# Designs tried in a protein design chat: VHH binders against Protein DOG1-like 4 (DOGL4). Part 31

Target 1, 232 residues: Protein DOG1-like 4 (DOGL4), of Arabidopsis thaliana (Mouse-ear cress) (q84jc2)
Amino acid sequence: MSKMRNLVEEKFLEFYESWVIQLELYLHQLLIAHNNNTMSETELRHLISKLTTHHKAYYTAKWAAIREDVLAFFGSVWLNPLENACSWLTGWKPSMVFRMVDRLRKSRVVLVEAQVKKLEELRVKTKFDEQKIEREMERYQVAMADRKMVELARLGCHVGGESVMVVEAAVRGLSMGLEKMVKAADCVRLKTLKGILDILTPPQCVEFLAAAATFQVQLRRWGNRRHYVTHS

## First folded at step 1 (VHH)

Design e28 (from e2 with K98R G99Q L100W E101Y Y102S W103L S104G G105T Y106F E107S T108P L109H; framework vhh_8fcz_2)
Fold by ESMFold2-Fast, scan of step 1:
Structure e28 (fold): chain B 232 residues (1-232), chain A 122 residues (1-122)
Amino acid sequence: as target 1 above (232 residues)
Amino acid sequence: QVQLVESGGGLVQPGGSLRLSCAASGFTFSDYYMNWVRQPPGKGLEWVSGISSSGSYITYADSVEGRFTIIRDNDKKMVYLQMTSLKTEDTAVYYCARQWYSLGTFSPHDYEGQGTQVTVSS
């Protein structure tokens, strides 16, 4: 259904453009707070809460959209080719966030021994959860190669309502499995973000969130610049 | 040809109000996120406000939130900026822009018009 697919893509494109603009505004606030250290702990916690709510809003919208068309999130029209190339199961790869944490550790902000230990434990757990999802994705690929699926794919070459209906039922089953997989990956993302923010102090959270938002915005900008030069 | 034509600027006293208009042509207006951007004298471009294609999502810069209202009319291919409680710091040339990225160092914006001058003074 090209019309149905277009509607899901159009709605999420509109949402995502607005979401990124709000992220850039929050990034500006994070950079002011980080560079000048002018805010009280209560003010910093409020800013961190705004970012947390903003990320939760993304997953709320994503899960609603995925329920309608999970395949829209594989090669998304609201992402440039660079952003799509850097995606792991429709989003950022959870373990790569710890490379950003490692860079923050080399900053002037000192992490205490207890925080370093907790971050390392979280990194190991995140990597384990990541590998578990990768194994589920392998099972999905095996299901795609299942003898029954091969038979249904062959049947789909025939013209007729009956063959179309049978193929559509099989595709629906595969899409439901893929939706479950994507939601599992998003749960790892949210647990990883929450875990990091729970370990860090409010000033450290601001520095981390600023680094994360800067990376996301820069990746989008660089990809758009390259696309603009090559296709515009 | 893509064209954006801003109007409605002028001289107003602090605390005053103005409504800016932007007339769009040459593209499917209802498919695009629209922005207002301004350039104060001797300074760089500053993003002011944005509105999604259907009008469902609206965002404002902290400096104007609560004072400015962005509105769009897809049937008329218009976007408006209703400005109230104007301050001297709001003095700038205001531009209507199709797509904008607030961090400017690699940002494309699809198109800006000639702009409309807003002066908040005497």
Scores: ipSAE 0.038, ipTM 0.489, lowest interface PAE 7.0, mean pLDDT 82
Fold by OpenDDE, second read of step 2:
Structure e28 (fold): chain B 232 residues (1-232), chain A 122 residues (1-122)
Amino acid sequence: as target 1 above (232 residues)
Amino acid sequence: QVQLVESGGGLVQPGGSLRLSCAASGFTFSDYYMNWVRQPPGKGLEWVSGISSSGSYITYADSVEGRFTIIRDNDKKMVYLQMTSLKTEDTAVYYCARQWYSLGTFSPHDYEGQGTQVTVSS
C-alpha cells in the first residue's frame, strides 16, 4: 500500500509540479536566447533575473514548508527515487554545479583568467562550507541518536495516545536540528549560485543556467521512466 | 548511433511553399528539443526555429516568424518544418538538430544529417 501523504507533502507536491512546469518554460527561453544571437545584453540580464527569481521562489516556498514539517523533505514524495538519490540535505550538492562550470570551460565558452581564478576561489569556499555542514550534521545525528533513539524505541513498545504524544515531542526536537541544517545547506546553495552568476558574463550565465535547468528536468524524466511515480 | 535525416527540400519560386521532414533515430527523441537551422550560401549557420520536447513551446527567428511552422511527432520521431511565402533569402541548406542544453554555437559538423537543399528562385 502506498504511504498516505500529509498536508505539507500534498501542498508542496502541487507547488513543485507547477514550479517545474515554469522551469521548463524558462529553459526554453534560455535555449532560444543562446540560439538567437539577436538578444541584447539587457534582454539577457532580464532573462537571468527571471530565472534567479524563480529559484528564490522555490526556496521561499521550501522554507515555509520546512517550518511545518522538515521531515517531509527527507522523504520528498514529489521527487522520484533517482532525484532523491542525488540529493544532499534535501537538495542539490553545491559543489556539483562546478562540474557544469567545468563543462563550460571545456566547451566553446572562453573564460578569461580573472574569471577562472574567481571560480576556483569560489570552488574552494563552497567545498569548505559543505564540509563544515557535514561535520555539524554528523555531530547532530550522533547526539540525537544517543538521547532520543532509545526513548523512541521504548515508546514504540506501547500503544496509546500518550505514547504517541511523547514520540511526537521527540520528533519535534529532531526536526529543529534538521531544519537548521537544511537552511544552512540552502544558504550555501544560494551563495554558490550567486557567486557563479556574478563571475560569468550574461551570455555565459545563460549557458550555465540552461545546463543546470536541463540537468534538473532530464534527471526527473530519466527517474520517472526508471521508477514509476504517481502524481496527484 | 544518433541519426538525423532531413528531406523535402527543392527548387521553388518566390511565394511558394515547402515542407521539410527530419527523421530521428538512435536516441530518446522525446527527451530533446528539436531545432531547424540553415546555412545560406557563403554565410554562417543560422537558427530558424525550435520546439520543446513535448511540443508545448515553440519559437521562431524573426526572419521566418509568421511564414514557417515547426511541428514534431514523438511517436514517429519526426520533426517538420512547413515553409510558406518563401523568399530568395530563404535559400539555404536546412538541418535539423537535437538539443539538450546549450553550450557553444551550432555548427554544421555537429549534425549527423546531410541537410536538405532549399532553393528559392524566380
Scores: ipSAE 0.359, ipTM 0.723, lowest interface PAE 1.1, mean pLDDT 88

Design e29 (from e2 with K98T G99K E101W Y102G W103Y G105Y Y106T E107R T108D L109F; framework vhh_8fcz_2)
Fold by ESMFold2-Fast, scan of step 1:
Structure e29 (fold): chain B 232 residues (1-232), chain A 122 residues (1-122)
Amino acid sequence: as target 1 above (232 residues)
Amino acid sequence: QVQLVESGGGLVQPGGSLRLSCAASGFTFSDYYMNWVRQPPGKGLEWVSGISSSGSYITYADSVEGRFTIIRDNDKKMVYLQMTSLKTEDTAVYYCATKLWGYSYTRDFDYEGQGTQVTVSS
């Protein structure tokens, strides 16, 4: 059966599938660089720059899409149910990337004391920024519930054409608030990623990015493999 | 059956131009995102460019941005790569690639055929 999708969902689905395919190709390059270490520091910095640009392209496309339909991101058709279950405010939870940093191999990638201190400072700052976003989200959810309840009460009194205009205005207000909240969360994500990459050496950046991309790709495959398990 | 057939490669001088073509058959071409990938001698696959099913979203690798242009013609079931200002580093076998529906959970691109060889030398 064909499912109806709006234009924003169709365009972002096409974008996201392309974006993930390119991420898998970059992951291949990261693994070659990590395992064989045939690249110079300049070449490693160029590869890291490509991935940074790739992640920035994702947020550029996302912010354009949420301007048109932010609600598409709270029920994303381009994500499988497992990916959606692991989501925090339409994306990865910023503090969780520090678990990947903790998993860096000591025998191949040794963090010096100065780096450990800077990463801990960044972790604390990231958690603080997350708590601020969570407080704003809670206030927004309360406001959303209040507006919805008021609108339901109004609808009970005046069912008809005039109530439709009031509902449309309320939904637009909710959408604008969600856009602001999602962008705030994405800014914390980008600041956290940049902060980690600024602290790590190029070989350490390659290992970190490889771990992050591997997790993202594996999570998608695990969720999608449910269909193959059913059919096998 | 699904086929992607590349053509248009050849020997060209540095600074020259070539236009690669990819003819698709055996699937609903207008529903799929199309890519160009290349494999330099003795190296792994490198993604070059991509174009969405409608042509609304186009992307390029940094190494080719501003020099290459990807185009699709859904009526003819063709995707093209216009290459200008070619460098010796562009020497590779070029493949037309997509993720087929049956392989959407794999990490590799699906491509058919032997690609088209581009050699940039004096």
Scores: ipSAE 0.000, ipTM 0.144, lowest interface PAE 17.3, mean pLDDT 79
Fold by OpenDDE, second read of step 2:
Structure e29 (fold): chain B 232 residues (1-232), chain A 122 residues (1-122)
Amino acid sequence: as target 1 above (232 residues)
Amino acid sequence: QVQLVESGGGLVQPGGSLRLSCAASGFTFSDYYMNWVRQPPGKGLEWVSGISSSGSYITYADSVEGRFTIIRDNDKKMVYLQMTSLKTEDTAVYYCATKLWGYSYTRDFDYEGQGTQVTVSS
């Protein structure tokens, strides 16, 4: 079933498709770097920097888009249903990446005790931040249901004149709250990612980023196959 | 605008040699790893070779190892693929991978008509 798209959705769809293509290129480079172990530390750091910059570019674009229409990201049309189902506040759940870190530990990657400790601290902090955001989100949702959503429901099909103003005000209020929460969530994502990369060595970072990128790309592929959606 | 223009393809007999070139523009060339990929007839894209930003790290697909040499010139913003001992199975359209997957916020990816054709035939 075809989804109706607004201008923000269309623009971001285009952006995201291009962004994913670039991600695949970086993934290719990461995999090459990881498999050959002959790349210098300087070169590895440079590759890592390119990836981090790429991710930052995503959030820059996202934040610009959510200022226009945050609701577009709640039911992102550029994502397939599987990707959406795995989304927490319009993106990946920050605490999830620690699963990937755990994978590193099970692989040939040796983390020293100091790294393990720092990662654990970061994990705890990340979870705390997630919970805080969730509580705040709940607060907004409840507040909306008490007033704004009730007004919207009452107006229903009788929206006109003064009623339109009321509806618009209610929607604006909702959007502002959601935007705040989405930004907060994204900040936690970015902080978590940065934290992990700061703890890991360059070779470990490459492996981690490769794993993360692989997961993202594969999730998209799996979802597309399952739901007959093509986003190239 | 990122641009990568391949050249140097042609018809060659088995055992022959070709040198492909890729001219890059529209981005900081020296910051990017460059790759050659190829698409044989009726097949998907195949990675051929990669070279790091400084040129210090080079890798090849097993199928071309020892026969192909990737070179880059950051001053000229060029990447090259010297191909020797060419085989019929090397027949493909050859691309700079960065062109195929290059950073862009637009959907201006036109794979048709891009690349350079290499045909190895007796």
Scores: ipSAE 0.005, ipTM 0.222, lowest interface PAE 12.1, mean pLDDT 86

Design e3 (framework vhh_8fcz_2)
Fold by ESMFold2-Fast, scan of step 1:
Structure e3 (fold): chain B 232 residues (1-232), chain A 122 residues (1-122)
Amino acid sequence: as target 1 above (232 residues)
Amino acid sequence: QVQLVESGGGLVQPGGSLRLSCAASGFTFSTYWMNWVRQPPGKGLEWVSGIDSGGGSTTYADSVEGRFTIIRDNDKKMVYLQMTSLKTEDTAVYYCARDLSYYEGSYLFDVEGQGTQVTVSS
């Protein structure tokens, strides 16, 4: 079991390191595009498509990995402690991206009234979906504790084939439940991201994606540069 | 009833070419982005290429850009991956996948079927 978890963790760590390096390269392109007003709409759409595809690649790899070992994503070894502390159900909290959207209101980029209304509607809907998932996770955590108690009780009697089968079935049920919850959260993330990009113009999309990628990259750098005070 | 059936894999030498096919059924093929995804031995899934619903826009992983070409035929409900200048690193099981990431209520990136094995070896 520990060997299987190590393999999933090692494979995803390798994937994630490469994925982040490519994100930093795309961020550089987004910042150049944002500072260069001569870039065509076609060129901007192409860059936005590259970022969208890059995020899809992340979720494709993540969903494959969680089918094998969903628990690897709770306290991930490929994330530093600061990134893990800021995680909500194995990833970014969907409503957080509206803070990047708020930057567009303060910049020289003008949001028209229709866009402001649609973004506010999306924000409210995103928070509602977020709260629904949080309630489902609370119910799941209660059920998880009950199942673990049953598992421990049966193991305490005998380590026989019948008890092992019941324990294995319970663990599979827990993993399946967590996989469904993580996928539900990821669907809210993807729906929120697509919703924002559908409302924004290509220059606004570039500014939004640049802000989001900057925050993600900087959070990783801040966590990696933390000073450790060694106590005996 | 959604089915994706991959074919065309095989053993090829480095620098060789191969064309993969994906036959789709059970859904409105012309409305979905289609993707090729691969799984190298002992590794996780790696996204390779994507094509929009109309076939006018394509995207590629940096590792295959300039070497692979994704094509679709909506009338035949087929997706193809034309691979050239193959490298040993391209050895993997290749899967055709329907893009459900942007569909409301979707809970998976559809990787149906058994895939098709591509082995690049001298």
Scores: ipSAE 0.000, ipTM 0.181, lowest interface PAE 14.1, mean pLDDT 79

Design e30 (framework vhh_8fcz_2)
Fold by OpenDDE, second read of step 2:
Structure e30 (fold): chain B 232 residues (1-232), chain A 126 residues (1-126)
Amino acid sequence: as target 1 above (232 residues)
Amino acid sequence: QVQLVESGGGLVQPGGSLRLSCAASGFTFSDYYMNWVRQPPGKGLEWVSGISSSGSYITYADSVEGRFTIIRDNDKKMVYLQMTSLKTEDTAVYYCARVSYWGLTSGSYQYYFDLEGQGTQVTVSS
């Protein structure tokens, strides 16, 4: 079933396709850097910076888009069903990245005790922040069955004259709430990512980022085997 | 089964040109960053060039920049390497390769190039 796309969806789809292509290039560079082990610390830091800038660009674009239509991101047409199923509030779940860090440890990456301690602290904090957002989301979802939504439902069945304005106001109210939650979640993502990168050494960062990017790319590939995503 | 079949190699004089081809099968070609790598005699594997899944992003090793051109055709599942101004130091077996993304092998977290093909010999000699 083909879904009709709105303007926001079309624009963001185009952006995201380009963004993913660039991510693939960076992934290639990360893997080369990791394999050759000849890059200087300065060069590694530069590469890490490029990737972090790339991620920041994504959220900049996302936040601009959600101001126009946040609902587009709760049915992201640029993602396949598997990617969407793995999404937490329109993105990756922050606590998930610690599994990647744990995997690094298993791969004989040597983390000093101080790093381990800081990572654990960050994990706890990230979990706390996630839970807080989840509670807010639950509260918001329960509150959606309020007078305003009842009115929206009623008016949706009988659209006439003054009803349109009321419906629009109700939808705007809901959208604003969702936007707030999405932004909060994104902030936790960004803080978590920054926290991890601040704890790890440049070589470790490269390995971590390579793992993360690989997972993202593979998830998309796996999902596409089950459901083809139409790209522009 | 993943297959990469290289062709187009041969003997050429310095300053000459060759065009290598790689035919890919057994995987979703359009999902992968494709590469050319080479192995000079008595040396290790050297990365030469890479091209993104869509072809929008291309990179070259410094040693071949300006002389080599990588191209891909997703419809035909082909990757090409146009080589010009060839030098004696370009002599090598050339391979088309996917990047095997990050994974655990034998307890190690590593990546490698998929060298599924036999490669094609390029010899630059006067």
Scores: ipSAE 0.017, ipTM 0.361, lowest interface PAE 7.2, mean pLDDT 85
Fold by ESMFold2-Fast, scan of step 1:
Parts: C-alpha cells; structure tokens; sequence
Structure e30 (fold): chain B 232 residues (1-232), chain A 126 residues (1-126)
C-alpha cells in the first residue's frame, strides 16, 4: 500500500521538481551557447556561474533536509525507480562525470595536453575519495548487522519504555552516521565538479555542463516513461 | 482539450512597458511549471522566463533580468509577463508554454516547447 509522505519528503519533492525544471532551462541556454556560439566569454562565465550556484542550492536544500530526516534520501519519493537504481549514496557517483569529460576529447572543443593530465589526476583523486567512502559504507552495514544491533531490534518489538529508549538512542546514532556519510559523498561531488570547471575553458565548461545536464534530464524522462529507447 | 491563449502584445516605443497574459484551460494549471518563450523575426525560439507550479521559484534569461517580471495566479489559471524598459531587441512573437522536451536527433540535441497557443506579437519601434 502507498505510504503518506512525511513533511521532509513533501518539501523536498516540491523543491526538487522546480530544481530539475530550472536545470532544463539552463540546459537550453547551454545548448544555444554551444551550438550557435553567439555568447561572449563574459556571458559564458556568467552562465557557468549560474549552473554552479544552481548545484550549490541543491546541496544547501539537501543538507537542511537530511539534518531532519536522512532516511528520506534512501529510496527517494522525488526520484523515479531508474534514477534510484543509478544512485550512489543518495546522488550521482562522482567518477561518472568523467564520462562526460571524455566526450570533450571527441568534440570540436579540443583539450590541450596540460588539461588532459590535470583531469586524469583529478579522476584518480576522485576514485580514491570514492573508495574511502565505500569502505565507510561497508563498516556502517557491518555495524547495522552487528549482534548488538540485532538484539536491539528484537527489544524494539516489545512494548516498554526502557527498551524503546535504548532503541531510539541507537537509531539516532545510526541516522547521524548516515548524515555524515551522505555529506562526505556530497563534498566529493562538489569538489569533483569544481575541479573539472577550474581545469576547463569557458566553452569547454559549457559543453561539459550541457552533457551532464542532458544525461540527468534524459535519465529522469526515460525512468518516468518506464522504457529505454535506443535509436541509431 | 488543452489550450493556452496569449494576449497583451502590441506596438510600443523603446523604454516603454507592456503586460502579456496567458490564459490556461483543459489541464490542472497549478501542477505545471510555466514558461514564456519568444521568437524574434528570422530567428529561433528563445527562452525568456519560467515560474514553478507554486510560484516559489522564478528564473529569467540574462537579457531580460531586472526588466521583466513573471507572475502567476493559480486561482485564475493565468501567467503574466510584465515588461519594462523595452528594447528593439525584445521585438518577437511571445508564447506561453507548459511543456519542454529534450531529444537526440541525428546526433544533435533538440529543445522543444509544446506551443499550444498562437502567440502574441510585441513590436518595439520608434
């Protein structure tokens, strides 16, 4: 049966739907800039700044929401099943953005050798940070399956004030641990995004951001339609 | 029967003001993000402004920010575009749009608004 949304889920759903639609509008501006090449360097930098601010706004809203209810972000009601299936710790997997970077190597906007080297260094560092978080996730899952937690779960099945208090304290501790991990993952995401944008020229940033936004928008649309259409 | 009816266009002098209206029917207006897009003579569609379903989130194209204001009234099923400090470059047919679509066609990305209405002509000329 359908569950009622809690307040955090309702607020973030409204925010997220508006955020994605705004991303589509920015994508339109990015594609005009990329395909028609009509914008000045100052205009391109301003557009890139708008996208960066837009992504920061997402994390500001997310961190406020997870402080209230981090579990709302695991199996999120504002994401379709395909988006949820592609999620890594409540968001995109940081190393995946380098697939968008690889498109620049085959585009009309050519990367110079110095940029390729810096991007590869960033890719390696991002993978390292990603693995560190994955090890923390493994420790968390082991802690959740620990004999002591299993015992607390059994106690929680009994009606009683003392057992309830102990279980509530354990759940609070687990939620704080999840919040810390989600924030750590989000910091890797933001560092990776900033790092790429710092290495690329404004036209390359526009192409990269357009590729990333296109992927995000298409993934959402295909998941909402519950079909995958491959066209040659 | 989805319908969007734009109105309020006309001839105005540079520096003037004009208010465009869009009347919606045939769908649950309060559930949709609404946009204003324009088509200047001999050019493609240009996005102008957008407003979320609740009105809480509003955005503008850089070319119009500070000069245009988008407003919605969910009770009346209306979206408005208040235009001030009009420039000759603002001359275009203005459309109200509720739907956008991204697709890949022959290796090129396309952005589409589902233009339900006929638009309203704005001409800024001395």
Amino acid sequence: as target 1 above (232 residues)
Amino acid sequence: QVQLVESGGGLVQPGGSLRLSCAASGFTFSDYYMNWVRQPPGKGLEWVSGISSSGSYITYADSVEGRFTIIRDNDKKMVYLQMTSLKTEDTAVYYCARVSYWGLTSGSYQYYFDLEGQGTQVTVSS
Scores: ipSAE 0.000, ipTM 0.174, lowest interface PAE 16.0, mean pLDDT 79

Design e31 (framework vhh_8fcz_2)
Fold by ESMFold2-Fast, scan of step 1:
Structure e31 (fold): chain B 232 residues (1-232), chain A 123 residues (1-123)
Amino acid sequence: as target 1 above (232 residues)
Amino acid sequence: QVQLVESGGGLVQPGGSLRLSCAASGFTFSTYWMNWVRQPPGKGLEWVSGIDSGGGSTTYADSVEGRFTIIRDNDKKMVYLQMTSLKTEDTAVYYCAKDFLYESGTYSPFDYEGQGTQVTVSS
């Protein structure tokens, strides 16, 4: 049987569609700002602030939703298969964002040596934080399997079968651990984004955000259109 | 030219201690995270420990937490791994790495990995 949507999935799908539409509008503003040298530093900082707030709004809504059903974020119904294939712990992989930063080094605006040094330090820290989270996830999965195995072995000694209530408790325990891991990953994402924006000048921030938003929007468009060959 | 030279390995009894050292040259040491990675016989690389550029933040693999301590001296361009309560499973070649490595993959070129120092824990 096909997978059915729950209330959390339906509500977050509605939120996400609206969030992406607004991201596309901000992307349009970023592209105009990037191509126009007449905008003041104050105007650029205001635009950067709107994007930063928009991303914070996403994580605020996400964290509210994962408290209700974190499993909805593993293989999300509001993401197409290509977007889901590119997910790392329910979102973008933090270290991959530095590929967008590397493209800035090849643009018309050159990064000064002090910025290059700070970006490299941030890249290393980000990869380190990713590894720590991956290790914690592995540890949690092993611990959950051990608890589940002990409980299943114990229940296997009873005549008739397993208790549904005990299995449900174990699944809730797994969900709580996953919620903590997802939040940890999201914190690394937000710290990485903030770190990059703090190192870059306002024009460079606009260029970076435009590149990131363009990739996100195009990835969604590519995945929504099945332009690859289907096997017959 | 980036260079990392590990030393301090040797043969110890289970429960014993060793201090590994890594001398760095050819880059601005104080701006990079430093890591220790090990390769047990017949297994892949395993990340052991990391320390930030200033030395104020450290992290450890679950298998060594509470037993190993990573420290750095930016003036001497050195990073150290103090190993206590050694187990036979700690037997490996230990490598010093600029930036971080992880056991399941290669996100850094081998140029960040030093020559290695052998640690053997046996009774």
Scores: ipSAE 0.000, ipTM 0.116, lowest interface PAE 16.7, mean pLDDT 78

Design e32 (from e3 with D99E L100Y S101I Y102L Y103T E104G G105S S106Y Y107D L108S; framework vhh_8fcz_2)
Fold by ESMFold2-Fast, scan of step 1:
Structure e32 (fold): chain B 232 residues (1-232), chain A 122 residues (1-122)
Amino acid sequence: as target 1 above (232 residues)
Amino acid sequence: QVQLVESGGGLVQPGGSLRLSCAASGFTFSTYWMNWVRQPPGKGLEWVSGIDSGGGSTTYADSVEGRFTIIRDNDKKMVYLQMTSLKTEDTAVYYCAREYILTGSYDSFDVEGQGTQVTVSS
């Protein structure tokens, strides 16, 4: 049941495996920083900056790859089935990060009232942005069943050169629409992440990033431990 | 045909108040989130405020939070923006928009009407 991979899938798989290894190394640094109250704000900001740059590198590589083959990101071969099951429009659901922030609030992290207010405002805005994206996704899916698209699908069963050109143009249009939607979802992710980091103090940012990275790494390890997924 | 018609703009002194109105037609208004967006002179579009389909949830840009209030009347198919404590930085053409449309770099949305001009100057 071996699945053939295209060049985009192979290239991004290599990138993603390396990216996750580096994330695990940064997670170790975040956990050390979280347990060490002797680090200066400058040192903490430097660590936070490394994580921010690391996430920016992911989206730079992702957007280059989706320009070539956006469908590679729907049911990605570099993600295990558990990671794929937890995906929302090719990545993490933005509002999920507020659950991590709320769990941190119940631990040793002391949030001042002004931060709580700003986080709640950001949460509402993020949910609003998610609902917009979900409506766009629904509209896109409905457009797939439009009469013209059904006609183009029928036309694709014929070997005429004119038919082939029209079908290829329609498929390109569909791919561009998906690319736009994926990038829109990624922009909500980046805006949400930046918003949280702008509200939190450097020690709180370290705790938040450690929680987020821990969840991502653990989800991958849990999924990879299923025998039939990791069996070679 | 979908139509959104904005009104209520004008010239106002700093610290003043204005109420903008948006009349919607051509779609099932009560099922859509509605937004106010603005375009300051020489700048791009910036989102101001949003309200859910039932009017129970609202959200605002940081720059207007506590000064502006968005409300809707589904029976009249209207969205309003109550503006108080106006600043010179609020000078812009204000547009009513159905649901935010996000693009591959930053927030982008389609405005369908002529908008309504708000000028805040002494």
Scores: ipSAE 0.000, ipTM 0.142, lowest interface PAE 14.4, mean pLDDT 80

Design e33 (from e3 with R98K D99E S101F Y103G E104D G105S S106Y Y107T L108Q F109M V111Y; framework vhh_8fcz_2)
Fold by ESMFold2-Fast, scan of step 1:
Structure e33 (fold): chain B 232 residues (1-232), chain A 122 residues (1-122)
Amino acid sequence: as target 1 above (232 residues)
Amino acid sequence: QVQLVESGGGLVQPGGSLRLSCAASGFTFSTYWMNWVRQPPGKGLEWVSGIDSGGGSTTYADSVEGRFTIIRDNDKKMVYLQMTSLKTEDTAVYYCAKELFYGDSYTQMDYEGQGTQVTVSS
């Protein structure tokens, strides 16, 4: 098990480093598109599609990895301590992307009233979905501390037979429960991202994706300069 | 219940061509984007290509754009990857994967097949 967990961490580290490099390249393309009015709507849609499939590739790789070792995503070795500290259930908190949307309201890219209404509806729905997951996580954590689990932890100090098998089954159940919650959180992330992109025009999508990618890249950069970030 | 079965891999020389196939079952194939992803030896998963539900819109990783073509046949519930001008760095196990945004919460993974091995050498 521990050997398999190390392998999962190594494989995802290699994937993630390459994925972030490609994200930075897409960010440069998004910034060029945002600052210039020379790209056609077809060209903008193509760029948006590259970004959305890039994010889908991340979740495809993540879900394969959590199937093998979900705990690798709690305190991930491919993330710096600042990135890990800012994580909500192994990733970005879905409602935080509406901060990027608020940037559009104050930017050159003007949202029409119908878009503002749809974005507010989506924001409310996203927060509701977040609260449902947080409540499920709280119930999960409480279940870990209930009488049965406390007794199983005590029994785990004894070698052999039935006690070992019961503890192993409980630990497997814990892992499966975490996998379910991480996937639920990722589904809310993907639904929120898709919902925003469906409401926005292509130029607005480019500005939104540029803002989101900039924040992700800068957060990683700030965390890699630990002395300036963690001890202010 | 979602099942994806990849086939068509093999050993080819650099500059060669292969066509990969993926047979889908257990979901409404015609409503989902489909993707190809690959895992090179000793590396993590890499997204390769995507195709929309109707087949009219496609996207590619920069490393394969111009060399690979993704196609789908909704009547047969198939997605294909036509690979040309193959390079040694294209060596990987290739998987097809269902669109994550529309996935039903009953599926545990949108690719669970063993994949199909592509080896590009000498």
Scores: ipSAE 0.000, ipTM 0.181, lowest interface PAE 14.1, mean pLDDT 79

